# VH-VL binders against q9h9l3, part 53

Target 1, 176 residues: q9h9l3
Amino acid sequence: PRKMVAIDCEMVGTGPKGHVSSLARCSIVNYNGDVLYDEYILPPCHIVDYRTRWSGIRKQHMVNATPFKIARGQILKILTGKIVVGHAIHNDFKALQYFHPKSLTRDTSHIPPLNRKADCPENATMSLKHLTKKLLNRDIQVGKSGHSSVEDAQATMELYKLVEVEWEEHLARNPP

## First folded at step 19 (VH-VL)

Design Gf2
Fold by OpenDDE, look of step 19:
Structure Gf2 (fold): chain C 176 residues (1-176), chain A 120 residues (1-120), chain B 111 residues (1-111)
Amino acid sequence: as target 1 above (176 residues)
Amino acid sequence: QVQLVQSGAEVKKPGASVKVSCKASGYTFTDYYMHWVRQAPGQGLEWVGWIDPDSGGTMYAQKFEGRVTMTRDTSISTAYMELSRLRSDDTAVYYCARGDYSYGYEFDLWGRGTLVTVSS
Amino acid sequence: QAVLTQPPSVSGAPGQRVTISCTGSSSNIGAGYDVYWYQQLPGTAPKLLIYDNSNRPSGVPDRFSGSKSGTSASLAITGLQAEDEADYYCQSYDISLEAWVFGGGTQLTVL
């Protein structure tokens, strides 16, 4: 079986009004939650809004941040060929300007068995924070320091593990 | 109606530049990538690149890197593809095509194409 | 020259079944990327025919079916009709090239 990793990215606001979401941090963990990658990333354009409350990104983090193109190369090297788990992962891939095979993608925001386990509507889009609290009895994304992409990636992986067997069987029976 | 309307045919000399436009309507312009695909006369489809209308980010086929520039104007839901240093073998119909990134990648909406003729 | 290989032409009589193959490699179809098929009628822009290997968009008859296995994909057309005469292109993504790639196209002639 293919190796599995979980990814979470933090974005900052760029563009004239800061409405453009640009990658500013990326964290990747393995199946066991070990950190494989965790870097601050320097967007190619000027940061207008650090969105610190949510992103946890501060100006000081950009001083030695890895340029986007370099970081992208590093990240893609890790992701290629692996099953990638994430929450609303299409946003991460978009920020990376990257296409991952759908068959090798696991989006915890769109796994009905996971929602069912959390006593949520199967077709609803639940937040990572809510699912983590409900199913793992753990609080994430708390405090004033903003989100931790490592923490979020780890939580995402742990959530997926709860339904991995069932979901993988489902996918095997229902290939696209 | 959901559609992509492209600019009219172009005739250019070798070495010149051409800029083709693609106006989107009937959907949220920034929710989809805009791909560009060309087709030389009697030939197959060739992917040129894509732009993310939301971020302005672009990715080009290696063959066109340094010669193609994709831009967008979100205020008028219009994507642009500019190809410079034109050669005769750039003669083709150039298509813009909408591509999803959230749940699929298919090119589900195409413009009617813009013929670009490069001749001395 | 195309990254994905298709037969240049196929033909069939009305009512027959025809198949168009699309052969890729370990860096595209074999890497897990889905295959898409497009129909291009003469003098028109391509139209999405199959997405995600085997799904039909609204309006596409069930006579059209797609499949994928290993590094290859196939488009099958049953009950061939005159209006099916067109060029057909397979498409996928190549991770080594970081590019969307097309097959060379297959011209389908209805005899």
Scores: ipSAE 0.923, ipTM 0.952, lowest interface PAE 0.5, mean pLDDT 96
Fold by OpenDDE, fold request of step 20:
Structure Gf2 (fold): chain C 176 residues (1-176), chain A 120 residues (1-120), chain B 111 residues (1-111)
Amino acid sequence: as target 1 above (176 residues)
Amino acid sequence: QVQLVQSGAEVKKPGASVKVSCKASGYTFTDYYMHWVRQAPGQGLEWVGWIDPDSGGTMYAQKFEGRVTMTRDTSISTAYMELSRLRSDDTAVYYCARGDYSYGYEFDLWGRGTLVTVSS
Amino acid sequence: QAVLTQPPSVSGAPGQRVTISCTGSSSNIGAGYDVYWYQQLPGTAPKLLIYDNSNRPSGVPDRFSGSKSGTSASLAITGLQAEDEADYYCQSYDISLEAWVFGGGTQLTVL
C-alpha cells in the first residue's frame, strides 16, 4: 500500500507590490501526524510582504531559510509516489511548481463526504479552519502569530482520516 | 471568446533569437499555466516549457534550459517565449497552450501556432 | 526520441474500430500520471481529445474513448469517420524528467 502524507505551505508576497505568492514554509506530516518535513524556505525573489498575520512568517525566519530550489528538491523527494493529502492543495503544488498525479492527490476542500459530515453543502469549498472546528472540535489558525503549517497539515490529515475508507472506496470504483 | 492569439511567422538566421508572443483572451490569464509546445515540420509535438502567469515562475525542458526564456505581461494577458542561439533544427511551429493546474493538467486551449524558420 | 511510444500509423475503414496505443514507463504513466490525448487535423493546431485518461471534453463524441492500465494507455475510436483522419498524440508527465512528454504521434488514415 502507498504511504500517505499531508502537506501545508505558507506563502509570502513577492513582486513589485507583493502580490505574487511565494513559498516560504512547507510542512509535511505522515499518517500519524508525525512531522516529516518543516522548513522555512527562501523565495528566489525579494520578499515584499511577509503576510505575517496569516503566514506566520517573519523576516527572522528567512535568515537561515532553505533556498527554494533546494527545498523543492527535498519536498519532491518526500512527495513522489505518495498519496498526498492537502486542503486546496493545488495552491501548494503551484507554489512548488510541481505536478503530482491526480490519482495520488487528496484535496480535503473537494471531498463531498467530508462536507456532508460537517453539515455543509457537498459541493461547497469550506475552510480548513471551519472543518477542523466542526469535525475535530479543534481550533486552528488562532492567535496573532499566524498560521502553523504543521498544525494545518496535521488537521488536514485527521480530517481525511474521517472519510478515508468511504472516499478511497469511491475512488477505487471511479478511477480517473 | 476564449482564445490564444500568437504573433506572426518569423524568419531568422542561425545564432539569432526569436521571441514569440501569445495573447490570451476570454479567460483569467493568471488562472492557467501557459505551456509552449513546438512541432518541427513533419514531426511530433515537443514540450518546451511552461510559465505561471501569476507568479512568473517557469519550468523548461532540459533540452532548452539556458536557451529559452519565458515571460509574461499580465497587464495585457500576454505570454512570451524567447529562444536564443537558434539552429536550423529549431525550425518549427511553436504553439502556446493553456494548461490547468487547479482541476487538471490538460492543455485545453491552443494557439494557432507560430512558424519559426531558421535558415542561412 | 519521444518518451511515450505510439505506432507511427494506423488505418481503418469507415465504421470500423481502431485503437492507438501509448506506451510509457514507471516514471510517467506508471507513476500514476494521467494520460491525455490530442487530435491534430491536417494543417491545424492540436485539440484536446481526452483528458484524465478517459474523459471527453465538451464537443468530443463518445465514439472516442481512452483507457489506462499499468504503464500504457489506449485511445479507441469506434464508428470511424473520414473526418477522424488526423494525427493523434498521447501526453503525460514524466517525474524523472520533470517534463510533459508526448508520444511520437500516430497518423490515422481512413481508407
Scores: ipSAE 0.938, ipTM 0.962, lowest interface PAE 0.5, mean pLDDT 96
Fold by ESMFold2, fold request of step 20:
Structure Gf2 (fold): chain C 176 residues (1-176), chain A 120 residues (1-120), chain B 111 residues (1-111)
Amino acid sequence: as target 1 above (176 residues)
Amino acid sequence: QVQLVQSGAEVKKPGASVKVSCKASGYTFTDYYMHWVRQAPGQGLEWVGWIDPDSGGTMYAQKFEGRVTMTRDTSISTAYMELSRLRSDDTAVYYCARGDYSYGYEFDLWGRGTLVTVSS
Amino acid sequence: QAVLTQPPSVSGAPGQRVTISCTGSSSNIGAGYDVYWYQQLPGTAPKLLIYDNSNRPSGVPDRFSGSKSGTSASLAITGLQAEDEADYYCQSYDISLEAWVFGGGTQLTVL
């Protein structure tokens, strides 16, 4: 059976006016929620806006952060060949400058059975915070100190498990 | 009018550089990667690299590392590819093509190509 | 050399069926990456013909079909027409090269 992991990333602002999203933290957990990877990552460009209230990233985190090129190599080694679960996962892959096979990608922001369990319209885009509260009775992303990518990756994996059997069968019958 | 409009043909000497432009219209330039693909006369397609017009991030095929630079100007929705230290085997038509990163990876829109001829 | 292997040429008579193979490896098609097909008519840019292994964009007739199995893919063309005479390229992503890769191309001749 193919191994499954969940990923979540935190971004900081680079480029003009800090509008470009650059990877500054990445967390990967296995099926059981054990942490396989969790590193602060130093973008190759100057950080203009740490976006701390959402990212949780502060200047001190960058002092010993792993350079982007090295971190990317470590992350891609973990992701290659696996089913990767995320929430709005295309943003994480873009920040990694990475292409993952569509058939091995699971996006909890776009799974109709998951929305049905949350009593939401099938094609609505639901936030991770909302789904986690409704389906797991857990508060994540609390306060203004920023998100934890470990916590978010763990929540994402638990959400996927709620629909895993149904959704994997659907994908097997309905390839892209 | 969704299209990619490329700059005109160029003739260069070996050792020179060339800069090809690709102007996008009819869609949001920063929503797609821009790929560059070349085709030598009578030969197949060869991927050169991509640029993310939003971030300016790039990825190049290893064959072109150190010789190619891709840039963009978002104010005029234009991508550029510059190839330096030209050789006769760089003679090719150079295409730009847009590719999505969210819902698929297909190159669904291509420029008409820019012929670059390298001759002494 | 092309990373994906295609026959250099294929031929068929009008109304017949032809197939064009595309052979990859464990670092591209075999790693789960999708296959894309492009048609290039003489003197023109490539045009997307098949995406995600088997899907047709709007305007591509259903006599063009694609499939994928293991490390290989195939393009089938039924009901051959003179206008199908073109070059055909398969494409995928190779994770070890971190590069988009094309087949060497197949020249289709309609007899």
Scores: ipSAE 0.738, ipTM 0.904, lowest interface PAE 1.5, mean pLDDT 93
Fold by ESMFold2, fold request of step 20:
Structure Gf2 (fold): chain C 176 residues (1-176), chain A 120 residues (1-120), chain B 111 residues (1-111)
Amino acid sequence: as target 1 above (176 residues)
Amino acid sequence: QVQLVQSGAEVKKPGASVKVSCKASGYTFTDYYMHWVRQAPGQGLEWVGWIDPDSGGTMYAQKFEGRVTMTRDTSISTAYMELSRLRSDDTAVYYCARGDYSYGYEFDLWGRGTLVTVSS
Amino acid sequence: QAVLTQPPSVSGAPGQRVTISCTGSSSNIGAGYDVYWYQQLPGTAPKLLIYDNSNRPSGVPDRFSGSKSGTSASLAITGLQAEDEADYYCQSYDISLEAWVFGGGTQLTVL
C-alpha cells in the first residue's frame, strides 16, 4: 500500500515585472493532516513581488529561508514513491521543477465525483476555498495576511478523503 | 499552424560552440516546456535537457552539465540550445520538442532537427 | 548505453503482428512513470505514437497499441504495412537520474 501525502505551495513574483511564479513556501502533510514539511524557501533569483496578500510571504521570511536547491531535494525525497494530493497540483510540480508519476497524482481541482458532491459542474475547476467551504463547512484563506500552505494542504487532504474510495477504485479500473 | 522551426545546419571545429534556435508558432510559447533531444548519425535519441520558457528554469542531463546552456526569448517565441567545447562525437541532429507539464508529459510537437557537424 | 532496453531490430511480413519490448527499472517504469512511444520514419523527426502507456493521439491507427506491466512496456503493431517500416523508441522518466530517458530504438523491417 502506498503512502499518501498532500502538498501546497506559496509563490512569489520573480522575473520581469514580477510575473514569474517562484516557490517561496512548501507544506506537506500526511494522511492524518500531520505536518511532514513546512519551510520558507529562497528562490534562486531576485524577488520582485512578494505577493503577500495571497502568498503570506514577507521579506523577513526570506532571511533564513532554505535555498531552493536544498529545499527541492528535501521535498522530492518526501514525494518520491507516494501518492501526492494537491489542488491544481501541476503548478506545485512546475514550481519544484519536478515530474511525478501521473498514476500517483491526485488533483482535487479535477475530480468529477468531488465536483458532484459540491453541486458543481463535473468539468469545472473549482477553487480550494469554495470546495472547502461547501464540503467541509470550513473557511480557509481568511483575512489579508495571505494563505497558509499548511492549512491549504490539510484542507486538500480532507477533500480527497471524501471521494478516496470511489476515485481510487475508478483509477484502478481506468489507469491514467 | 502549430509548428517548431529550427535554425539551419551548422559545421563547427572541435573546441567551438554552437547555438541552435527553435521558433514556436501557433501556440502559447510559455505554456509548455521545451526539450532538446539529439541523435547522432545512425544512432538513437538522447535527451539533452529542458527549459521552461515562462521562468527560464532549466534541467540538463548529467552528461551535458557544464557544456550546455538553454535560453529563450519570449518576445519572439524562440528557444536556444548552446553546446560548448564541441568534439566530434557531438555530431548529431538536434531536435527541439514541446512537452506538457500538467497531466501528460508527452513530446507532442517536434522541430525538423538541426544537423551539427563537428570536424576539423 | 540506453537506460531503457529495446531489441535493436524486429521484422514481419505485411499483415502480421509484431511486438517491440521496452525494459526499464525500478527508478523509471517500475517507479510508476508512464511510457511514451515515438515513430521515426526515415529522414524525419520522431512523431508521438503512444502516450501514457496505451493512448493513441488523433490520427494514429488502432493497429498500434501499447501496454505496460511491472518494469516493462510493449508496443504491438497488427496488420503490418510497408509504411510502418521505421525506427521506434520508448521513453520514460527516471527519478534517480532526474532525466527523460529513451530506449535504444528498434528498427522495424517489413519483409
Scores: ipSAE 0.736, ipTM 0.907, lowest interface PAE 1.5, mean pLDDT 93

Design Gf2
Fold by ESMFold2, fold request of step 20:
Structure Gf2 (fold): chain C 176 residues (1-176), chain A 120 residues (1-120), chain B 111 residues (1-111)
Amino acid sequence: as target 1 above (176 residues)
Amino acid sequence: QVQLVQSGAEVKKPGASVKVSCKASGYTFTDYYMHWVRQAPGQGLEWVGWIDPDSGGTMYAQKFEGRVTMTRDTSISTAYMELSRLRSDDTAVYYCARGDYSYGYEFDLWGRGTLVTVSS
Amino acid sequence: QAVLTQPPSVSGAPGQRVTISCTGSSSNIGAGYDVYWYQQLPGTAPKLLIYDNSNRPSGVPDRFSGSKSGTSASLAITGLQAEDEADYYCQSYDISLEAWVFGGGTQLTVL
């Protein structure tokens, strides 16, 4: 079968008033939760708002961060040809300036069977923190030092595994 | 009314530059990528590149790298494509087209095109 | 050369079914990327006809249908009408080029 990975990214604010979200960290894990990639990434634009409470990114992380173009090349080599699991994953792909095949994309924020397991409406957009607490009995994104993209990618993979058999069979019966 | 309105036809000499504009209305300009696609007389469609109006990030087809620059002005919901060092084989209709990145990638809204003629 | 291969022309009589093929490779359709179809009437901009292989936008009649298999896609038109006479383009994404790619176009003639 195709190899499967999970991705999570952290963003900082660039552009006017820091409103543009730019990639500043990316973590990728394999099916077993082992870390394949975890780097701080230097955006090509000036950082206006580190968003540290949510992103976990500080100025010191940017001093030796991998430039965006180089990091993007490394990340795309890992993602190409694989089933990629993420949460609201279109934001991660947009930040990477990347198009992934829909048939190889799994978005845990929009999987009806997963929402049903969490006693949520099938078409609701649910947060990763909420789904993880409800379905894995695990608290993530705890404290005031920001999110861990490694922890979040690992949680995303575990959530997908709860519905993997059902959802993969559904997608096979309903090909895009 | 959801539409893309492009600048008028242009006639240029070889070696000059041209800048085509594409003004979006009726939707949130920064929620979609803007693509540029050209069509030489009697020929098919050729993708030139895209700009993300939100970030200003761009991607160009390799054959245009070094000659094309895409920009935008979010205050007037307008995207621009500038092509430099023009040659006669750059004569084409240049279209802007809106593309999504969230639910699909289709180009669901097109401008009427801007004819750029390079001759002398 | 066009990255996606289409026949240069196709013809059919009114009321008939015609198909237009679109052949890609392992770096585009074969890599799992969806196929989009555009209709271009003479003197006009392209118009989205089919997205995500088989879906129709609002206003496109159900006699237009699309499918994808392996590295190829197909557009079918049933109940052929005179106004269907146009150029048709398939489109997909190519990961090795990091580019959106179009077929060379198919001129449909209604006999």
Scores: ipSAE 0.733, ipTM 0.901, lowest interface PAE 1.4, mean pLDDT 93
Fold by OpenDDE, fold request of step 20:
Structure Gf2 (fold): chain C 176 residues (1-176), chain A 120 residues (1-120), chain B 111 residues (1-111)
Amino acid sequence: as target 1 above (176 residues)
Amino acid sequence: QVQLVQSGAEVKKPGASVKVSCKASGYTFTDYYMHWVRQAPGQGLEWVGWIDPDSGGTMYAQKFEGRVTMTRDTSISTAYMELSRLRSDDTAVYYCARGDYSYGYEFDLWGRGTLVTVSS
Amino acid sequence: QAVLTQPPSVSGAPGQRVTISCTGSSSNIGAGYDVYWYQQLPGTAPKLLIYDNSNRPSGVPDRFSGSKSGTSASLAITGLQAEDEADYYCQSYDISLEAWVFGGGTQLTVL
């Protein structure tokens, strides 16, 4: 089996004005889209803005949420040594206070062949929603209930699969 | 100009604490991590820790856990490193260094360093 | 003491090629983390010399080159010049320590 996983995180707003993005949910799926991890996470600081419209996070989800430090340990255990696929993944790693090797990172928001397939400028930053619709003919992040990090992680993995062979060859010739 | 300006040299007694400041200018303070690296006289570089000026999140080297505190004031784009319970072997030049997290991890901008001398 | 191992000193005559090795382990360089190199001139702060194993920032001459293989990295300097006399440090990240780590530094002397 491939040592590849996809990750997607949902953030809530913390800090005095809720401008700090804090990890509140993390989902990790394997190459086949099977869920390896999906937990609500309790930030170390008070939540000021749940950003529910986007994050899908509600106050009730925090009642039995996993404390950040514990969740981080669980997540890092899964990610370590894996090729990690994500969309704008630097935000996920930032929220996790984690450094993943660049050589083992696949950011679908920065893969020119993927944008090319979607008839987008190669150097543009396209949303996961847009790419998923264009390339997979699938609607994600629909409705007012907010995002599903599991769905987003699965979509991210599927998108990467479309360009995996080409991109892996490119990276082999041009290591990041 | 993009630069990091550090506070002046400090002389402290053992057991005291020191707080070094690092003011960033010429770039968005919250877009980069701020690392702290020290160098004892005639010795190599040693990573102390980092702070995320955006979130205030920190990560310290295990060696300094419980003794170092990194903070920031975003209103003045300034990072602080406080080291307590100082010992003679804490004598070093302390550098702040900008580190990316989005496009790379390199320390691409350094302050000129702050000499902290710990002596009885 | 340093997590990454460098030779304490190297020397070369002007115009020669010198190499500085940086040996890590399976938990840092071998774990896939990139290697960075810094040049420190006497009495100055370190300066980024190489990032992401082999890339040069603007202003760094092409006679400086970096490479990485396995658990080790190497800095090569061709056409050695007097101004290259400095200390050189490699850097990487260690996942087991969850820390950025440096080599012990290499003093380069131009003869």
Scores: ipSAE 0.938, ipTM 0.961, lowest interface PAE 0.5, mean pLDDT 96

